VHH binders against Riboflavin biosynthesis protein PYRD, chloroplastic (PYRD). Designs and how they scored, part 5

Target 1, 366 residues: Riboflavin biosynthesis protein PYRD, chloroplastic (PYRD), of Zea mays (Maize) (b6trh4)
Amino acid sequence: PRLAAGALSGRCQAQAAGDLDDAHYMRRCVELARKAAGHTSPNPMVGCVIVRDGRVVGEGFHPKAGQPHAEVFALRDAGNLAENATAYVSLEPCNHYGRTPPCTEALINAKVKEVVVGMTDPNPIVASKGIEKLQGAGISVRVGVEEALCRKLNEAYIHRMLTGKAFATLRATLSMNGIITNQIGKGADQSGGYYSQLMKEYDGVIISSDLAKMSALPLSREAGTNQPLCIIIAQGESSRLHIPSLSQEHASRAIVLADSPVTVEPAGVEVAVFRQIDLESILQLLAQRGLCSVLVDFREAGESFASLLNDFQEDKLVQKVVVEVLPFWLASDGLSNLAFGGSQSFPLKNLELRDVNGSVLLEGYV

## First folded at step 1 (VHH)

Design g4 (framework vhh_8ghr_2)
Fold by ESMFold2-Fast, scan of step 1:
Order: structure tokens, then sequence, then C-alpha cells
Structure g4 (fold): chain B 366 residues (1-366), chain A 124 residues (1-124)
């Protein structure tokens, strides 16, 4: 038993709402936060908008790890106009009591009248403490405006915080007849292409040593990119591994994870040797190095690389899949397909599709 | 009790070098923490200059010091270092060693324990 919406409430809400609603300003916070995509890890992406009398008087976002929070930039931008204003922030303001004042104190000192929060801090130890601090100072707080959008913005940060592992997305390209290919769609790796955009957004990309030997290393063509760390998985390699696409400047953006001692040519690339390479250990290592997100870029690869993904759904190691389907029917003497992931079938959630220059891009959650 | 103790500050001429040390007690360097160096010049805000993972495996630097400063850690001695080369007058500041939990917001607001600070003066 549900009741229909009350007709008499609409006019009173319209008088209180003014020209623009909370959702509008919260979406603006998310837009601001996205300007820092690829630059903030291990920190979250955060935007803040200060509104007074229906007008934006200050804006800010967290531009990269080590720089001030979004609230600090927004308050500086607003100056005296922050007093008696409403602050919109996509993530709960910090309330950590170190020697440096937290963002809650900055908002209190600026004498804002209200704070509207997109999502609470994902860390259960500190969740709601910033909100409680603001309320204790006489500031009105409302929570959950555009919460789903704010959570999606920081899905990798949230995952790392809760699990101690990097958020992993599996990327693959298939023909119409289900054959795995090393090719990607027309323009995908050019500026504006989906692959170029992924390289801007992800902290790291995991590829096989076989791919690294035959192809240029993944990188973004987007302006202002903080290029991803290229993680090269070397399983069963001989004592010398030649990767011709590496150069002096590219060696610092790559790491080789090997199951046996290898000398990488050219010199200058970091090598870590494991007795056994497994995806869980890789994701933990990457999280410890400050990566929140990694793309597992699955091309036509040997069984060893594929074996890292055998039980990814059951082990909860992959959170998202991005599958490109090319408008080709490929000739093959046998089937090479994505026949891994778990011992049981499972549905994908929140499936989205896009046309990417004549190919279909499918994105879904595990 | 968690404590960070800085040393190595002093007066140096432009183009000179200094090495700052940060001795940590009350906790062990591990993957649970990052160690950072924060500076504050008179009349300016705090700037996170450099950080290193508690395992010693990862580092990052502010654009203002990248290529001139090097952060390192001796895990066995529970000590972090900041090697400062090609010093400029604008590097004059009080330098603080600070701890950052690995899964917290990485900036000056996310730092949970700070040292007393050590003064670095770059002057002719």
Amino acid sequence: as target 1 above (366 residues)
Amino acid sequence: EVQLVESGGGLVQPGGSLRLSCAASGFTFSTSYWIGWVRRAPGKGEELVARISGSGGSTSYADSVKGRFTISADISKNTAYLQMNSLRVEDTAVYYCARHPSFEYLDTYGLDYWGQGTLVTVSS
C-alpha cells in the first residue's frame, strides 16, 4: 500500500527550491571532479560548489594527490561570499584531527550555513564523523544527493578502501563470431577513442609479455594525461626479455612481474620476481603502490596469462568488463574465446552499450 | 606513542644541498602507511613536497621539487630521508615529516602524525 504524491506539497517545495535544485549543483561537483581523472590516486576524485542566493560563488576540485581538497579551493574562490552560503561536495568532508585542520573545520570557519553531501566516506571507521562535526557546529547537513553518480565517480577508490586491492576491469576485443583478437577498433587508440580515454582514466594497465614484445605499449592520446603504469606479466620467459617499444623515457612507466629471474632489454625497467604469479597478489601489490584502478587488457594471449582470469568472478578479483565487438567475421582453424571467469555462469549488472566508430562497446559489472 | 623526529635542517647557499632525516618511533614502516615531507614557508600554506610508501617501493613529488629532491626510506632503521639538491631561495621553509594512512585521503589534511619541523633556510 502506497500513496500517490501529494498535490498540495508541490508549490511549497517550488518556493523553497529557488532557480536550481540540489541535483544540479551536485552534478556540477561531479563534472569538476572529473577534470582530475587519472591524477588523484590513491585519493578520491572530489568536487565542491559554493552557492549563495541561487548563484555559484565558488568552485573547486581536488586536482591531484598532495594538493588541497576540493572544499579548500571552493572556499578560496568564494572568499567572503562563503559566509551563510550552501556548500555542495561530492564526498563527505574529512574530519581527521591531525595538526592541519580538517575540511570540516574550514567549512565551519568560513561560516557556511549548510553542507550538501553526495556520499558518506566509504571507510566505516570515519563514516559520518565529518557530518556529525558539521552538525555539532550548527551547520545543516543533507546527504545522498546524486549518491549513485558520486559513488560511480569513485568506484575504484571505494573498492581499494574496502578490499586492499586495485579495482580491476577486464578489457577484450572479439569478432562477431566470438574470436579474440589483438586488434582494437578503428580510431580506438586515437584522441577521443574509447581506448585512449581508458588509458587516461586508469592508473595502470596489465598486459602479457607476448603483447609487449609485438606491440607499442598502451598509452593515452588525450591532452593532460597522467599516463598509466604499464604492468607486463612475464610467465615462462627465458632469462632475457626484449621489449623493443620501451625507451629511456618509457622504462619509468613500466614494471615487469616475472615468475623467474629475467633481464629486461632495454635496461631501466623495474622487475619484480614472484615464485608464482596470481591475479590477487598482483592487485594487492598495485594497491600498495597507490593504484586504485587497473585495466587487464586481454589480447590474443597464451594459456598462462588467461589462467590469471580463470576464477575472477568467484574470487571477486574483476569488478567490471569492457568488451569491444568488431564488425568482422574472422577466419580461424579453431576457437579462441573468453571461456574463463568462474566454474558457474553469472549475470552482468548495469550493462551499457555504445557505438564506437562502427564497433559495439559493452560495459558491465561482475 | 607515535613520534616523528626531523633532523638535518640548516642554512645553505643557493645551489647547495641538504639531507633531511625523519626517525619514526611507536610504529613500523609498512604497507599501512605513507611517509611524507610537508613544508610551510612564512606567510604561505602547507605544501606536500614528497612521499614514500612505508614499504619503500613507491614515491611521488610535487612539481616544484621534481628532479631536484629525492625521498628514500631505510625500513630496517625506520627512518625516511629527503635529499634536497639544487636548492633555491623559494625552498626556504619549515620542513615537517608526517605519516599518512595508506587508504586515507593523501594531502596535508589526511596526515595523522607530524614531527616538530626542521628549518631550512636558503640564503646567500
Scores: ipSAE 0.000, ipTM 0.327, lowest interface PAE 12.7, mean pLDDT 83

Design g5 (framework vhh_8ghr_2)
Fold by ESMFold2-Fast, scan of step 1:
Structure g5 (fold): chain B 366 residues (1-366), chain A 127 residues (1-127)
Amino acid sequence: as target 1 above (366 residues)
Amino acid sequence: EVQLVESGGGLVQPGGSLRLSCAASGFTFSEDYGIGWVRRAPGKGEELVARISSSGSTTSYADSVKGRFTISADISKNTAYLQMNSLRVEDTAVYYCARETYTVYSGDTYRYEFDYWGQGTLVTVSS
């Protein structure tokens, strides 16, 4: 017996207006889309729910690049029940020919009555074209249900589409007295830990060559993970770089970006040599290789690695920061704080904090 | 250093005309870049209204402006223009000039996108 008769009343009244039902089904689309986290780049994460007579009759999500879109799976699941139904989709249905017909045509052919869209396509050339095609076929379209949630789901995809660069998040760990630590919090890299979850979600992780030489390469312990590409930055390295935690069998898990010729052990690791290594060129290269998101992991990182991040705010190269604060007071020497990012101080936006097994995790947008 | 600077916006009466200019610096149209004019009206999404290829040989228009708007480019001045005739109240929007580029998606689908944008110029059509 719960004390909240008014909450049930308000819920039923909002459902009569349709607003809470729309939000519920759109949140379900986002839940479905998240099942593909780490698998869809360079495509967006998309979920679709088909509702007829107040019940879900079909569900689908885009599972990975090259596979059918969420609308196609949801329509297959619904079968004939899609006719005269309402389709909820977290991203505007595509109106482009690729390996398969556009999702707009699939919805039209299934004779859906209404389409509810979370967000319009982030590409301004095609934005609203899918909506216009559906409307031209006599289908009612409503847009913007849970838009903020849908945009957050695809923030890296949106960023890549608009800039041609990978979405970059800076990750660092500090002590209570602001000292950079090369440790991550207890349990963070175990299943269920925040770092393990980041490794599942991000397409790549950028690390120092010192971290690669001294520690196991970053990976997720979450089930069903498509492991991130490890991008190793080799500045001023000797002619040989040894990565002891990487086997020859798994050489494709890593790529080395160097400012001079270097031979990598184990054999089979790709090496790209640049006249000058700068973060912008790295992010462009990664986007061209199909990565939408990268985590810049600030561990075992010296002044050369820090210099990649100098004017990241002014240059718009880092979009998000994730700072873990450990419950320790540490002695320090050398590079002790995150004294880079901009020539001017700047505020972080949409700051969130959470307790991660006794540490504080701070997340904010640049 | 790429820059796009719009000019020519303002207040005009229905049935009137305006010409918008987009001056490009840091690249040339001959370097395989097209130019698009994209508008955003209050309460509406972004709409590509006109597009011109890098050579100036191909132009495209949204159905909402076809026959009323004309896009052109002066390669020697590295400037694109949008001539807007027979303006309607619904043409009221902020108009952006943007540099067009190509992106390849998984599934062998090519999609157009813009990588650099001007600051926008406001066009108000009111009696």
Scores: ipSAE 0.000, ipTM 0.090, lowest interface PAE 23.2, mean pLDDT 82

Design g6 (framework vhh_8ghr_2)
Fold by ESMFold2-Fast, scan of step 1:
Structure g6 (fold): chain B 366 residues (1-366), chain A 126 residues (1-126)
Amino acid sequence: as target 1 above (366 residues)
Amino acid sequence: EVQLVESGGGLVQPGGSLRLSCAASGFTFDSGYAIGWVRRAPGKGEELVARIYSGGSSTSYADSVKGRFTISADISKNTAYLQMNSLRVEDTAVYYCARSLDWPYDESGYTHFDYWGQGTLVTVSS
């Protein structure tokens, strides 16, 4: 969908069915879902709130792939108070049969009177099937409350579902005069910093072999983080690649993608050799491994690494950019600007900015 | 090692038919996995067109292909098929075979594809 400075009239009309109470409870579902940020891939983040007589009687969220859904936890929390209650769910309840009943059956069996849904399932085969099942059982269903917020919560899940590729965000740091810098802003990778938060939220981080050789692997300082997979791109490397920060513990969190045979030291990290490395193949491989989101971290990146991002807008390989602007005017002695992306200029959509400890962080959609 | 291999793509005229095959190795279709066919058309995003559940016990289709496409599975050959009839120019796409997990309700039920084939090109042109 196209996002612009303001919401389109059609989108506003679709969301108009909710009242202030609906918006309040749906926002609570999103807050609950965010507690699982970084833990749910390849599944979506989902929250559920059960409301009876104007009071929250049950809450739940999907904590991790392989664990129960948000509706299950919320219904267990509510117990008998779920009967004749309203269930708020950020994503349409599932309506498919495995060896156990789907979430729609759990809601029906609990005898809820109404279900309020943030967004329908992004999978076109199953979209509206859960809603239809609930309605067929006599349950009132309303859809589209805080839909934009619910879609933003799961943008990477939606992208992977529709394209079979990981959602890619390009991260870079520039000076005030547009010069690429290999540093990140003061405090950015410390607890509470924007980079630390990104490492908590993203399933993987793509970095250059040059960055891996000279720096500790990217990680989050946030409590409870499921650390991202570090994807190290080794282009034009000699037969030996020494990554001193790659301990036995970190070897399980890293994979090296190389364009020629290499021996990684220390041993223990997975290595995949390709005749030619391209971003589309990488994003498909990561999606196949269960990653919904990946951050392309543009630091210590040479011409070969930059070439992975050629035509990213035209090829639809990058969905989002996060650019940090440092309050410095710098001299350049290397790759000076982010001139890759497409042969034609293109606008960024839904641009947001914030102050991050004296630097400006710009976030926009391709 | 889990692998999906597609075959059967090619050039066909509008109104024609084509049958795609997806040979699976490293798992069995009766083990509770669902198989889907996902297409990526030039200038369009990806679309899930058909899915077969629980070793062939049930199927689903996107509205754009209902009545024209049929998904099936041969459990003994561990192969899924997509029979495409009454093909239209807008069916031109790369078709991928993909596996989704069949999780118990209380563990995970979200549809996602964990293994993909390399794709097979279908071109519908006069």
Scores: ipSAE 0.000, ipTM 0.182, lowest interface PAE 14.6, mean pLDDT 82

Design g7 (framework vhh_8ghr_2)
Fold by ESMFold2-Fast, scan of step 1:
Structure g7 (fold): chain B 366 residues (1-366), chain A 125 residues (1-125)
Amino acid sequence: as target 1 above (366 residues)
Amino acid sequence: EVQLVESGGGLVQPGGSLRLSCAASGFTFSYSYDIGWVRRAPGKGEELVARISTSGGSTSYADSVKGRFTISADISKNTAYLQMNSLRVEDTAVYYCAKTGLYPFSSWGYAFDVWGQGTLVTVSS
């Protein structure tokens, strides 16, 4: 029996809308791929649509690391209708034998006429090899349809592949007068709130030990979420660290990175001890563990935690910032601004704004 | 079940107006979702014409419809609208209502995870 990894809605819409062009089918691949957000790391998000006579006859997406690829589900959905059809895929089909046969073989065996690829494999060692294999089998290949969209879909996967480090986003909350606050907007971490939605997108979240001691661990309340790994940074902690929000059930969701030996309560939480904790080493460790993306959540963060973010722009350690602005004017002493990042000022790129339940949410690229 | 149902399409003369409705069920506009109107013209590709954040009201429009179309959302009715004024023959298309979460923020213009059935708008004399 086939598990429907793909949505049938694309087929219904093709029937309702009539003939479709390349851009439409590629955008549909991206939409299908997005259904697996948070579930695929260390693999990319991929969608595939098979078209015959201007109609979608098969669709699929890669639902989870270890499961079949998008092409396999799309081909199963299409059955015999895949023969002499065009396959659209958001990422170059794999051409390597791993735990499963390569997707290039599946497409060749199904006798598709043409493959339209959104982007080539970001790994320079294997880039274009899948395309070359398809062409060698007599299949027409076109590349670069909606390429920018396909690259955006997998920005964290691409970053990890090219750098060996997890893609890092810095999250912070400010008052209207630029004062750091440890609050998060009202309802933000409830189902449908921006923080809940954000937690669904990220493989991991880095928090201070002080936040872990006094608050529930970050999680998404969105349906179907693969909860992020919670990375707790323990700098200057005493020999015992009590995290009351960690139940026995949730101990496997967390890891403690400490600069000295520490015993964590409750038991069952993994502890890694470093002589010196620095952000680059953390991001490399997380990538090695299979995380493509991580959110650095700047709450209950002291000078030591802030120092992890020194020179993040110059060192290329943070790629994106998400700043929530609360509708308050605050009086504050102590650590009052986000003055880390680089020795020089730098512009943010592709700045976008959202209204979120009374607050303003800003996203920009470093 | 998450579902979007469009209504309000039909035949209208150039210069006329139509209001499309998109009734949502299985989720609520009280939270941070994006609702978009995407059209597919006969013989042409698709275009995101308008988008709204349900939690705030921030909107965006394609250049082809700026000043003529207005997107809005009624949280209490869980319904989004597309008010189309000064309609042109070029606006003839099937109009789809679509939803996505807040993320990715929106650098792709659209990446919707739920779509309606579509409603036909014909602008012709």
Scores: ipSAE 0.246, ipTM 0.646, lowest interface PAE 4.6, mean pLDDT 85

Design g8 (framework vhh_8ghr_2)
Fold by ESMFold2-Fast, scan of step 1:
Structure g8 (fold): chain B 366 residues (1-366), chain A 125 residues (1-125)
Amino acid sequence: as target 1 above (366 residues)
Amino acid sequence: EVQLVESGGGLVQPGGSLRLSCAASGFTFSRSYSIGWVRRAPGKGEELVARIDPSGGSTSYADSVKGRFTISADISKNTAYLQMNSLRVEDTAVYYCARDSEYYFGDYEGAMDYWGQGTLVTVSS
């Protein structure tokens, strides 16, 4: 090898090492952002890391709507060490005025030398405006580090912003022989169980009135959870609906969507009456209320509830499915399979599977 | 009732052009509403490709279409347009016209609240 060729090789290896450092700090931003899972809607989850001379000197994340952004907390943590440092942020810094100054101005005032952005703002009206303002102030900006990971972090937020509808995940439980069951796997709703974790992550859960009548309202047993709003679908109900699990203390955590006037017992539960209940209208209503994500829990579900999910793939109403397969072979005497969804068969994308205490959990995108 | 109706989709060769139209009814183009074009291809997520504030003329584009697509609006006809030039196979998708949320004053908010039926654009060689 010639000396010049050896020098070129060294430069390429040095660049690869720098790219690995970027990925490392961006993954740290995502870890920080996830600490706020379930708390930020309608806002996105965002993390920020300030790095100087190869060391983290400040960290921050956006804890909930109305509180400061990740960049503000990270800059406070770094103090004077933010000057001439590199700021990593999972989402493009905001460049519009609200109750607090834009994050672009905070970064400029702290005199950072470089900003590394995971993903641009998904709203094209504001996309690149924050980047342009930073560049106009003499700050170097690089974009797209761990972009796929940053987009997955905020998939529900992005979906709501682009569609005006909540991101919907269908959850169902099947036996080994494909029979729909109203059971949930052993330990699934206990601390550390997959259902408990879903209740922490999702803004709302849609359930049938039959499930609400016979079971406690879905909730997370994880510490620090912002409990999901429980949306109870009441189709074909009599004028009085008794839900024992809606104690006075839980009434504010539930809403009833009915196709006819109904009085809910106990009192204090919000009721909305529709001439016809359809999934699209529900998802639009929930988005308007600030929910980015909802889990459609297919337990104690009859034909009417199942009909809400007809053509969900063709109508783009469900984005993800989570199916638990129990280690049982069951007899069926009711609705036996999940044959709704589209007029044609369709593949699921990015299928993942894991063992959850003896059951198999399957997750895939529509 | 608010309604958005798309037209102008079809089959085109790579490098070709198409112009999509979005006729709006039930509301008037104003400072309170922005209009966007969102596309979805089988196997891909939804992508907001272009947005316009019809009253101010402010426009923005996704990086994938910058320099190739142009969004415009005719307030007198209450119609928005998407001029698509230098089309690529990967531009194949159903294109939706959508009205942006009338309530944009959150940190990151900009949700589309009403959608059209969609118009298919197929770029094929």
Scores: ipSAE 0.000, ipTM 0.147, lowest interface PAE 15.4, mean pLDDT 82

Design g9 (framework vhh_8ghr_2)
Fold by ESMFold2-Fast, scan of step 1:
Structure g9 (fold): chain B 366 residues (1-366), chain A 125 residues (1-125)
Amino acid sequence: as target 1 above (366 residues)
Amino acid sequence: EVQLVESGGGLVQPGGSLRLSCAASGFTFSNPYAIGWVRRAPGKGEELVARISASGGRTSYADSVKGRFTISADISKNTAYLQMNSLRVEDTAVYYCARVKYTYGSPTGYYLDYWGQGTLVTVSS
């Protein structure tokens, strides 16, 4: 068709401006939600922004399980300005009774005009019920603004909700010539380093008993961190396991999962004994304990620890891999290789790379 | 004092079976250690044919023996076994029990730090 160029251009510009406003406020919700990274499990990370006449009048995020939800903080911040405003929220408002009133009720009582939702609740029992409650009260609801970003924010929460298992990321370090190493890159575990940042974000870290015996337990150097639970896998250990970097006062930082009875030093470390240790059972146990995400840290790993990762792709036990490539060419005994886990090769999805202080960090989905 | 003592070698016809035993002392079967069977035939290099983690029952095999050889361990007796079935003339070698230690903290990086004296297996018609 031969439409006037000015008319078509005007329509496209108006639509683009409206889409940018929604995306802008939803991205702000995600930024707010990320302030609570590592603190919210088993709850999701959620942010909320209240907008009136093109300006932000209230902001909030869910800071910790047991505390009020993002919508409640945003509504408190906005006060009377919430009336006839638009509320942006990264996850569908809850419609169940808990320790706090349902967020749907709070939004209705504040008399908001519209709610813009990033993603629906991943729990099929409650999905869309919050949206339906808001619509029944005369509130306009739109869904799916920056949905991919909102889903990525809560990928571990979503995985746990759908599977009953913790979201697992496999971390490994390679030399330039493809040799798996026990090292991490220079500065990686210091403030601002990628490993320090992972320790802030993940609820737990699974390590070998050998790593626990010879190295400091993984922790974040980032400010305001809720430190991850260290899950120590003790396969074929003698009756006594000493963790020299852990004090008795901080025994709750770690749990030992063993295939035989073991006494742990320091005293006070919880021990769970299994007839046979497998990754699926570990991930179910951790989910039951309220962990949404765990990092499997592949250092000082023997054959037994490596065997936990057999068929991880086929069994859908690992969702993501983080591989650091060190700027070193390492000598080998001529017998080492990188073949572990799985009966079939598979491609990684959405591969991203970045320079981390001279090392290359590769992140991809299984 | 770490010791590994092999037994069970001998003469067998092609298609036959033998069971080798390795009695271990002076260490516990725990990470980073595994038990391996290494063979050395005249004119050929050393070949690691099988490995087992005593605690986890995890096993690996060289492609040349997969489906024919089975490695196992009895933790109470501190003994590892190699069940060799469908033996071939090319399986003729001295078989050594060895302690496997992982060099790089990797399931695929390893070296052998203690060896037994070896037991001869001869497959001949």
Scores: ipSAE 0.000, ipTM 0.104, lowest interface PAE 22.9, mean pLDDT 82

Design j1 (framework vhh_5j56_2)
Fold by ESMFold2-Fast, scan of step 1:
Structure j1 (fold): chain B 366 residues (1-366), chain A 129 residues (1-129)
Amino acid sequence: as target 1 above (366 residues)
Amino acid sequence: QVQLVESGGGLVQPGGSLRLSCVASGFTFSSPDDYAIGWFRQAPGKEREGLSSISSSGYGSTSYSDSVKGRFTISRDNAKNTVYLQMNSLKPEDTAVYYCAADLSYYGDEWYPNAYDYWGQGTQVTVSS
């Protein structure tokens, strides 16, 4: 099919608005990619939009590891309208040849005129190979539209690719006077709450054995969730650990990392025993198992759990912090503050603030 | 459950040949899912480098780093679930521990070690002067 009457003319006349259109379509790619949040690890989240004559004619996203890429779905959706169209992709198209042709070949075969890329492949050895392949076929390529947004979308994937470790976010709840509390805000773990959203987004959640014994295991209330793996840290535990909220049928939802042999009830829960538990080894193990992201949930956390986070800034083991401040002034006993980030003070970057049902949610990068 | 076991390393004179084998268990090369099997090496004091890879498909797609292109050949035997690396015209600078690795992800990057999730224990290759 040909271009709609007047569509191309309007776009050419509004040349300055063309850059805003690029941002609009790239943001749409990110929106599509987010539909797969929690399902794609160890792969990145990717969205693709095919545009012809100022109108979206195809959309796609990568739904999970092992399934086709975003470009393939978008091209299938567009059909013959992909010819002479512009493809927007949040991540550089792959140039890897496997059972199916690489996404670069799919775009070339569809006779796409232009490809607009949000970010290049984070792997420096392969970066730009997909772009070079497209350019060699006569396809115009532009790179860097909404690059910061595209990198934020895949921050955990990028981190895992570059370091071999899972991206770690520290989550804690404080009172107004800075005292650590084992609560989360009212409604936070219900559908639409920030904690429920985090459980949908993160591949795993690291919790203390005390939290596992006292409370229901973390889970998302959001529809379509791939529930996070619950990584339970069992330091100084007796030879038996009972997780009352977990059934034997759902034993695969949890793994126990212990510093001594322990028998877990229910049966079927995996146990890994280490001579000494440290956060770096945990993050490497989780990355090896295909997890890109993990939330370290600081609740019912004793001194041994807190010690896992010692020097996390200097050791580069935690990338992000999410702190909820409750509207309470609390008395303190024992471990009262989050003073384990490093030997010196450090600034947080890209600080964001949000009101979450009367509490303040703070998010910042280490 | 996925395991990779390398064999075939050893001592060899410059100009000699060796054939490395990588036996996979816990998945099959006849799988409908996309995969890449790569050969990597690491010499003392150096970073791990990619040498060659073979990806899923009926015919098998192969690639080689410039340092080994023309000297090394990768192949697979689906019936034995084994990938081979035939190394010819070996040089002293080829001395390293050789690793077999599997990437069971469709986004698998053939040349980047951290893209591979499953690794063998390695096999030592020493090329004496």
Scores: ipSAE 0.000, ipTM 0.228, lowest interface PAE 14.6, mean pLDDT 83

